# Designs tried in a protein design chat: VH-VL binders against a6uvu3. Part 8

Target 1, 145 residues: a6uvu3
Amino acid sequence: MDKRITLIGSKIAKTGNEFIYCGVLEECSECRFKKICHDGLIVGKRYRIVSVRSAKHPCIAYGDGVKVIEVEPSNNFTILIESKKALEGLTLSHSDIQCNNILCKYYNLCHSEGMPEKYKIMELHEKIKCPKGNSLIKATVSTIN

## First folded at step 26 (VH-VL)

Design ac6
Fold by OpenDDE, look of step 26:
Structure ac6 (fold): chain C 145 residues (1-145), chain A 121 residues (1-121), chain B 107 residues (1-107)
Amino acid sequence: as target 1 above (145 residues)
Amino acid sequence: QVQLVESGGGLVQPGGSLRLSCAASGFTFSRYWMNWVRQAPGKGLEWVSSISSSGSYTYYADDVKGRFTISRDNSKNTLYLQMNSLRAEDTAVYYCAKDRTIFSYRYFDYWGQGTLVTVSS
Amino acid sequence: DIELTQPPSVSVAPGQTARISCSGDKLGDKYVYWYQQKPGQAPVLVIYQDSKRPSGIPERFSGSNSGNTATLTISGTQAEDEADYYCQAWDSSTAVVFGGGTKLTVL
C-alpha cells in the first residue's frame, strides 16, 4: 500500500487512529516542517496511522506538539447493515437497504454511494431504530481488495 | 480581522425552502473548512454541516441529510446553506463558523453573529 | 456515537473557582474544545485541545481532560464570566459533537 510520512498532534498520534486531512493553515506557510507535514497528503482524504515515532516537535497549530507518523489511506466506511448479518470479522457482499424514503435521516447510511461489492465488518456500533421497522446496526466496514 | 456575516434568515412555512449565506473576510477563505451550527431558541449548539476548503467534501448531521445542502464560492468568499423541506424543529439561529484544523479533530475559532430561521405555519 | 454530557447549571460566588464537567466515553483520548456564549451573542472559543487558551482569553480559564471527563476551570470567577459554556469534540462517525451546555451563574 502507498504509505506516507507526516506529522500529527501528539495526543492523537497513535497507531490505528484515523484522521481526515483538512489542509494547510495560513500560519503553516513559514513552518520548517511544512513539507513533511503537508506535501504527502490529500485534502479530504482519510488516513490510518500505521506507525508513530516517539520524538516531539514544536507546532504552531498543536500546542502539545506533533509526532512523526506513517500513514496509509483508509478504506473504511460507516454504513447500516441488517442486524442478522452483523458480525465483526465477517465478509459480506454489499447490498443497499431496500427503502425508498429519501427523506429519512439514515438514507445515506442505508444507500452509501461508492461502496465496493465486498467489505469486511471491522467494528459494530449502536443499533438503529428504523422508521420502517428494519432491524439495522451501524458498522465500520473495510473495502476488500 | 476575521469577519463572518450571515444572511438569508427569515420566516418560512413548513415544507418551504430557504438559502443562507455567509460572507467571509479577514482570512484566506479558500484555505479553510467552513461550518454551519444552529441553536434553537433556548437550546444548545447543534452542528449542522461542514464543507472542505475546495468544496469537494461535505458532511451533514443526520437530522438534515437529504434536505440541506452546503456549498461555497471561493471566488466570492461566501458560504451557503440551501435548506429544503423545512420543519418546525429547524427553527434556530444559524451560525457560520470558521474551521482551524489540519487534521480532523476539528474546532471553530471564529463565529458569525448568526441569522434567525423561523419555520412556522 | 459519542455523546457529551454537561451539568445543566453551575453556580459560583465571585472570586471562587467554577468547574464545569464534560463527560463522554473515552473522551480523554480526544481533543476537547470549550466555547463561551453570553446572552444574545455568538459563541467564543475559550479552550482548545483540552487545555490551551486562544490569545485574548484570560489566564483564569483553564482546561483538563482525562479518562472520560473534560473539565473547564475558571479561577477567581468574575461577574462577566456568567454565560453558557459548551464542550465540543470530534468523532469519526458523527463528526462534530457538542455537549448540552452549562449555564454558569455568578451569585
Scores: ipSAE 0.806, ipTM 0.918, lowest interface PAE 0.5, mean pLDDT 93
Fold by ESMFold2, look of step 26:
Structure ac6 (fold): chain C 145 residues (1-145), chain A 121 residues (1-121), chain B 107 residues (1-107)
Amino acid sequence: as target 1 above (145 residues)
Amino acid sequence: QVQLVESGGGLVQPGGSLRLSCAASGFTFSRYWMNWVRQAPGKGLEWVSSISSSGSYTYYADDVKGRFTISRDNSKNTLYLQMNSLRAEDTAVYYCAKDRTIFSYRYFDYWGQGTLVTVSS
Amino acid sequence: DIELTQPPSVSVAPGQTARISCSGDKLGDKYVYWYQQKPGQAPVLVIYQDSKRPSGIPERFSGSNSGNTATLTISGTQAEDEADYYCQAWDSSTAVVFGGGTKLTVL
């Protein structure tokens, strides 16, 4: 569900390596791999390589060729946090929003499973209308060591 | 033809502020990540900051975090660096640099002329 | 966190081969980039991805990278090649690291 396919320079196509996706180059406009390489990734997001195919393919951006890789998001999560806590760059202790409305379309963003205790706010997005009246904003957060 | 032209450098006392600008032309500015790299007189190159193509993501070298802010205005094809709480060690020529990376392993294919920032009493 | 070490200077006679080293822990696992900077000028990319030349860079410029060392090689060195040369890699997906620079003198 969460894994994505792309291509990356053959030298750095190694399981466990991480990168931030920076976007498509103008020179990639006519590349046969353009959609496969780019459509599954979000500019500015961090990814971890989880598998690598051994075949090399030609690429204008990587002169030693590229390899097909599977990736998953790394260190960045989307959650809802209280708007009064929401400042970019701030480090917070994670605490689930106290709400047991499992029918809410935002439930999984309020009750994120498996996250580390502390997070840094990387980006703020739109405020949402909480059915219970909480003042919440969608945020991209990153784990800290 | 890619051109990058920095401006806004000058002499500033410690603790002061400056804002640098970089006017870009000859490429689709909004498609590319942009960078600031500095060079102290007679010294080597030092990366300062990067900004994503939309401006939504910013990255800083450790010694400038909290003091410098990178930004961009894609409608004006202009990159900015707001420098606050300046110190003597910030004295350098500041270059704006275009990268052409699909992934974060960056390199800089075009550089501006540089603008000199001098922080001195 | 990686430190890139270059010799401070290299001298060669015209027509000889210049070799400028760049050393770092496991540097061969990274792509290395090289920049030329002439006095009073901005840096110019001369080698990317260890060994590739951008358009307009003479074929006398070449590069290699293996183990802990990357090398910029200039064959048939000319007076116009006299400049400072910087290697570049990264120490994380967000940070860029430059070597300290090497002054190439063509005597």
Scores: ipSAE 0.459, ipTM 0.727, lowest interface PAE 2.5, mean pLDDT 84
Fold by ESMFold2, fold request of step 27:
Structure ac6 (fold): chain C 145 residues (1-145), chain A 121 residues (1-121), chain B 107 residues (1-107)
Amino acid sequence: as target 1 above (145 residues)
Amino acid sequence: QVQLVESGGGLVQPGGSLRLSCAASGFTFSRYWMNWVRQAPGKGLEWVSSISSSGSYTYYADDVKGRFTISRDNSKNTLYLQMNSLRAEDTAVYYCAKDRTIFSYRYFDYWGQGTLVTVSS
Amino acid sequence: DIELTQPPSVSVAPGQTARISCSGDKLGDKYVYWYQQKPGQAPVLVIYQDSKRPSGIPERFSGSNSGNTATLTISGTQAEDEADYYCQAWDSSTAVVFGGGTKLTVL
């Protein structure tokens, strides 16, 4: 696993929390922890906190201090899959649901941009009553490579 | 001095479309995530959408997903909100807001004065 | 899916202390932010990260957050403090929630 070290506000620093790294702030430009906080992270990428060290350190951006955390990239997506294809642990080739109803409340779950060609089903959730009659189930999937 | 100026509001019929703009100055626009927050007349504040500093990542409140599109042009220091399939409940003042978030648990340090969108027959 | 509850109004006499509450499940585990909005004006950040004041915000503004309740406190309340006040926290790593707002009246 590609673990990375950073520091985050003490109230956010909880195992299992996820965040999207948004970039360096201007007031961090002269911070002695700048490299540790930022060099291991990619702007726009999602990370999951996998461990938290209890010691607090001072930070200009977080007045109650920051804690050292280990994070790993989160490669999981939430999508809709045809119910007949859905089995936990199965690897499938991605195929967009053919539907051009951009007004559908599930549109983004049916048409996930950036989705890899193949994925592994990690968890199945509730069945979805598609307005067009498709038999769909909500799933958490993980990218392959 | 940070300045955010919204424009493009107006009266539109249900099902219509409208594009909002927010002109930014006084900071390095391309370094910051940007946001839209709205306020229905006589009501409270409601987050609408966020966009990453490069424009590559966008996030939406559930009730606007699929209808609204946030975008930005960093060469013009301008934030946009394309609003399609408008409904009466979209009637609000729309604020452009700058955040200072490193880790997506955001708050808004500067706000524009807002632009009014009215959706009515 | 946290909901933030504020009283709809608070009234104080000039010079007295105003306290505006913001309640939510386990809110003390989150950072809370406060915005002031005068009629026809943009919101202004007055407290961030529970208790810190941005530059230019008078010292009479202070904040606290523990348990299920955050409180904005204005000591020595002045007529210019009459406004709507909103608390804000997060609902998820990508979603922001606001309280319903509190109208502060200074008589």
Scores: ipSAE 0.511, ipTM 0.755, lowest interface PAE 1.8, mean pLDDT 84
Fold by OpenDDE, fold request of step 27:
Structure ac6 (fold): chain C 145 residues (1-145), chain A 121 residues (1-121), chain B 107 residues (1-107)
Amino acid sequence: as target 1 above (145 residues)
Amino acid sequence: QVQLVESGGGLVQPGGSLRLSCAASGFTFSRYWMNWVRQAPGKGLEWVSSISSSGSYTYYADDVKGRFTISRDNSKNTLYLQMNSLRAEDTAVYYCAKDRTIFSYRYFDYWGQGTLVTVSS
Amino acid sequence: DIELTQPPSVSVAPGQTARISCSGDKLGDKYVYWYQQKPGQAPVLVIYQDSKRPSGIPERFSGSNSGNTATLTISGTQAEDEADYYCQAWDSSTAVVFGGGTKLTVL
């Protein structure tokens, strides 16, 4: 997987942490680290920190400074799955939860767009009280390539 | 100087629709994520929706999903909130808020003065 | 989503130190932000990234965040500091979360 170098706030510069890149600020235009910080990332994309350098650099956007990190695109997603299928480490074929209530607060988790055909359940979270009585559980899943 | 001016608020009946606008100036609008935050009378701040710089990514609070649509026109420096199927509990002052975030932990450095939306029969 | 809990109200005498707490699971691992809101006005950012002050915010405002609790501290509290204060954070679901707010009364 392609790795990128960037900077991130010192407090959250930890291996394993994930973040969404939100873009460049106007004040970044005068920053000597602008290229390293921004050029390798795509706005809206989620990344995982794979390594952190110890040196801290000043940053106008992050008051505690920033650290150089190595990142890779994150393939983790949060979805709802049927509780009977929920087992950490299990690989499943994706299927939307059958429901036509588009006004439900869980609709997007039940019908996640852009989901891969197959995923691995990485972590199980709380059970969800489905208004229609479906037995659902929140899960972090990872795309299988 | 940064300026955010909300408009479009008013009185609507339950089940009705309303579109809010936020005119932005004093910064490069197209660079920043934008947000709607509402506040019911006498209540606290509640995040409603966010949109990425280009509009490619949108996020909504659970209770407005499927009913509200956030959008933006960067050529006009304007943020929008289309509100459908309005409910009484949607009654609030709606604030436009500018994002100042590079990495995930998002926050708002500037707010508009808000526009009042009242949903009542 | 994460939940942020604030006390509904805090009272302080002029010149004394006010402390407003914001509690949440593993909040110390996140950046916390604070907003001041006076009656009939829009919120104003007073603390960002736990402890940093935006330009124009008085030095008497400070913040900290550790464990499960973030704290907004106002030293030498003045009458003009009477307002509602909200903490705010971000969770991995891309949601922005506010605390319930704290009304600070300067006696």
Scores: ipSAE 0.825, ipTM 0.950, lowest interface PAE 0.4, mean pLDDT 94
Fold by OpenDDE, fold request of step 27:
Structure ac6 (fold): chain C 145 residues (1-145), chain A 121 residues (1-121), chain B 107 residues (1-107)
Amino acid sequence: as target 1 above (145 residues)
Amino acid sequence: QVQLVESGGGLVQPGGSLRLSCAASGFTFSRYWMNWVRQAPGKGLEWVSSISSSGSYTYYADDVKGRFTISRDNSKNTLYLQMNSLRAEDTAVYYCAKDRTIFSYRYFDYWGQGTLVTVSS
Amino acid sequence: DIELTQPPSVSVAPGQTARISCSGDKLGDKYVYWYQQKPGQAPVLVIYQDSKRPSGIPERFSGSNSGNTATLTISGTQAEDEADYYCQAWDSSTAVVFGGGTKLTVL
């Protein structure tokens, strides 16, 4: 994948963590790290931290400083899966939750467009109370290539 | 120096629609994500919606998804919230809030004074 | 959504230290933010990134975050500190989340 170098807040600078790049602050305009921090990222895109350098640098936006990180675009998605299938690290074949209630607030999570045929469960989130009584859990999943 | 001024609130019947506006000044509006946060009378703060700096990405709380639409006009330094199919539980003061985040863990450094939306028959 | 739990109310005598907790799963791994809201006013950011104070916020305000609990601490609490306080965090799946709020009463 297309790996990039950037900076990120010290606390959240951990391998495996993901973040959404939100853009440049006005305060960043005079920052000597502006180019390395911002030029390689696209606003709104999700990235995964691949590696972290130990050195900490001062940052006006992050009071605990920032660390240099290597990142790649994240191919993770958030979906609802059946609770009985939910196990972190498990690879599943994707199938939409069987439901025809298009007005349900969870419909898009139950019927995720553009999902690959197979994915790996990366992180489990809260259990969802399905109006139809399905036992579902929110999960972050990663495309299997 | 940063100012956020909400407008458009008022009384509306259930099922009705309302469009809120937030006029921003004192900062480069087009650089920052913007947010709507509401507060029902006597209740806590509830995040409603967020929009990226260019407007390309929008996020909604589950309770308003499909009914509310966040948008912005950077040429006018204005944030909008189109609210359709309003419900009684949507009654709240609606705040626009400025984002101050580079990486994900977002927070709001400035808030408007809010505009009251009352949904009642 | 991630749930942030705050006590509904905290009382403190003037000059004493007030502590308001905010609990959530793996909250210590996230940045936590705190807002102060006085009656009829908009919220004001008082702590960002767990323990940092914005300009203009008195030094008596401090914050910490570890484990599953973030804490807002107000040392030498003043009458003007009486307000509602909300913790806030970001969740990768559900975006912005607020705690239920804590009413701080200065006796």
Scores: ipSAE 0.827, ipTM 0.948, lowest interface PAE 0.4, mean pLDDT 93

Design ac6
Fold by ESMFold2, fold request of step 27:
Structure ac6 (fold): chain C 145 residues (1-145), chain A 121 residues (1-121), chain B 107 residues (1-107)
Amino acid sequence: as target 1 above (145 residues)
Amino acid sequence: QVQLVESGGGLVQPGGSLRLSCAASGFTFSRYWMNWVRQAPGKGLEWVSSISSSGSYTYYADDVKGRFTISRDNSKNTLYLQMNSLRAEDTAVYYCAKDRTIFSYRYFDYWGQGTLVTVSS
Amino acid sequence: DIELTQPPSVSVAPGQTARISCSGDKLGDKYVYWYQQKPGQAPVLVIYQDSKRPSGIPERFSGSNSGNTATLTISGTQAEDEADYYCQAWDSSTAVVFGGGTKLTVL
């Protein structure tokens, strides 16, 4: 909803594409588009391209040029949730998964950074074989605005 | 001028652990995403992990997810890779690689010389 | 998801032009990057964003990318160009994919 303008390399500039903003580069200090490219974006956040303007502009960082795009924040996360609670479209409150096995190959999905207080299930993926016997399914979720 | 120096490789048994370090110099380390890429002996390159400039966001290849943890200490200009539950398939030279990407879709403009990890009995 | 296929080897006489291909489904819709790796050494970026050379890379290195194929071209190939060459693209906004590598031999 809170739409922002930036410029991105022409081959990435497609409606529906998502990207993570990684930050300003030192060579951007002389660019006439520096403020437009960077000031509206937060390092590490994911954005979705919602519109693309067709004109190309020169850019030292993207030699085939950049296009003006409109983006909005994407709040999607991939996490593991209990299979019995998993229904697409359902809104859930965060609950603990009691597991401190840092060696588990699913550890980051059970303990993802920035786990939302409440989330909406956007898409269900495969069930996983939890080493501790928990019945878990991988899901794409979105924070509630 | 940009220099990346990996250390901490060695011989380890399957199931063991090892921590790699990468000392960075010649650029403002805290402004850039950093990466680990590995190369098994006689084989090609394989991306392993990426970490954001602040360290708040981490990404992993599927076959290391849950076993490896990337981290960084920006006050020491150092990148780390904690490798647990090591397998023979993890035997490789591990390269530290600097990222130059503004909008993800990353690529690597500078690489270290690598450190060898050998997982065998 | 995307696989990048390179020939295992390419041979060229000194002074001739070497062409190393990298193929993948709709690869021309992506930016392609090329790395040179000499024996016992780290990779070095030689081409980025399909066709751009980093500072310090000789003008004899060039790149193109269209359709399903990206090509690294080395004109006037020299003995020091003998190396493995890897192409790279992305699989998703967070995942990186490399080709299997091509050994360039300068006879």
Scores: ipSAE 0.413, ipTM 0.698, lowest interface PAE 2.1, mean pLDDT 83

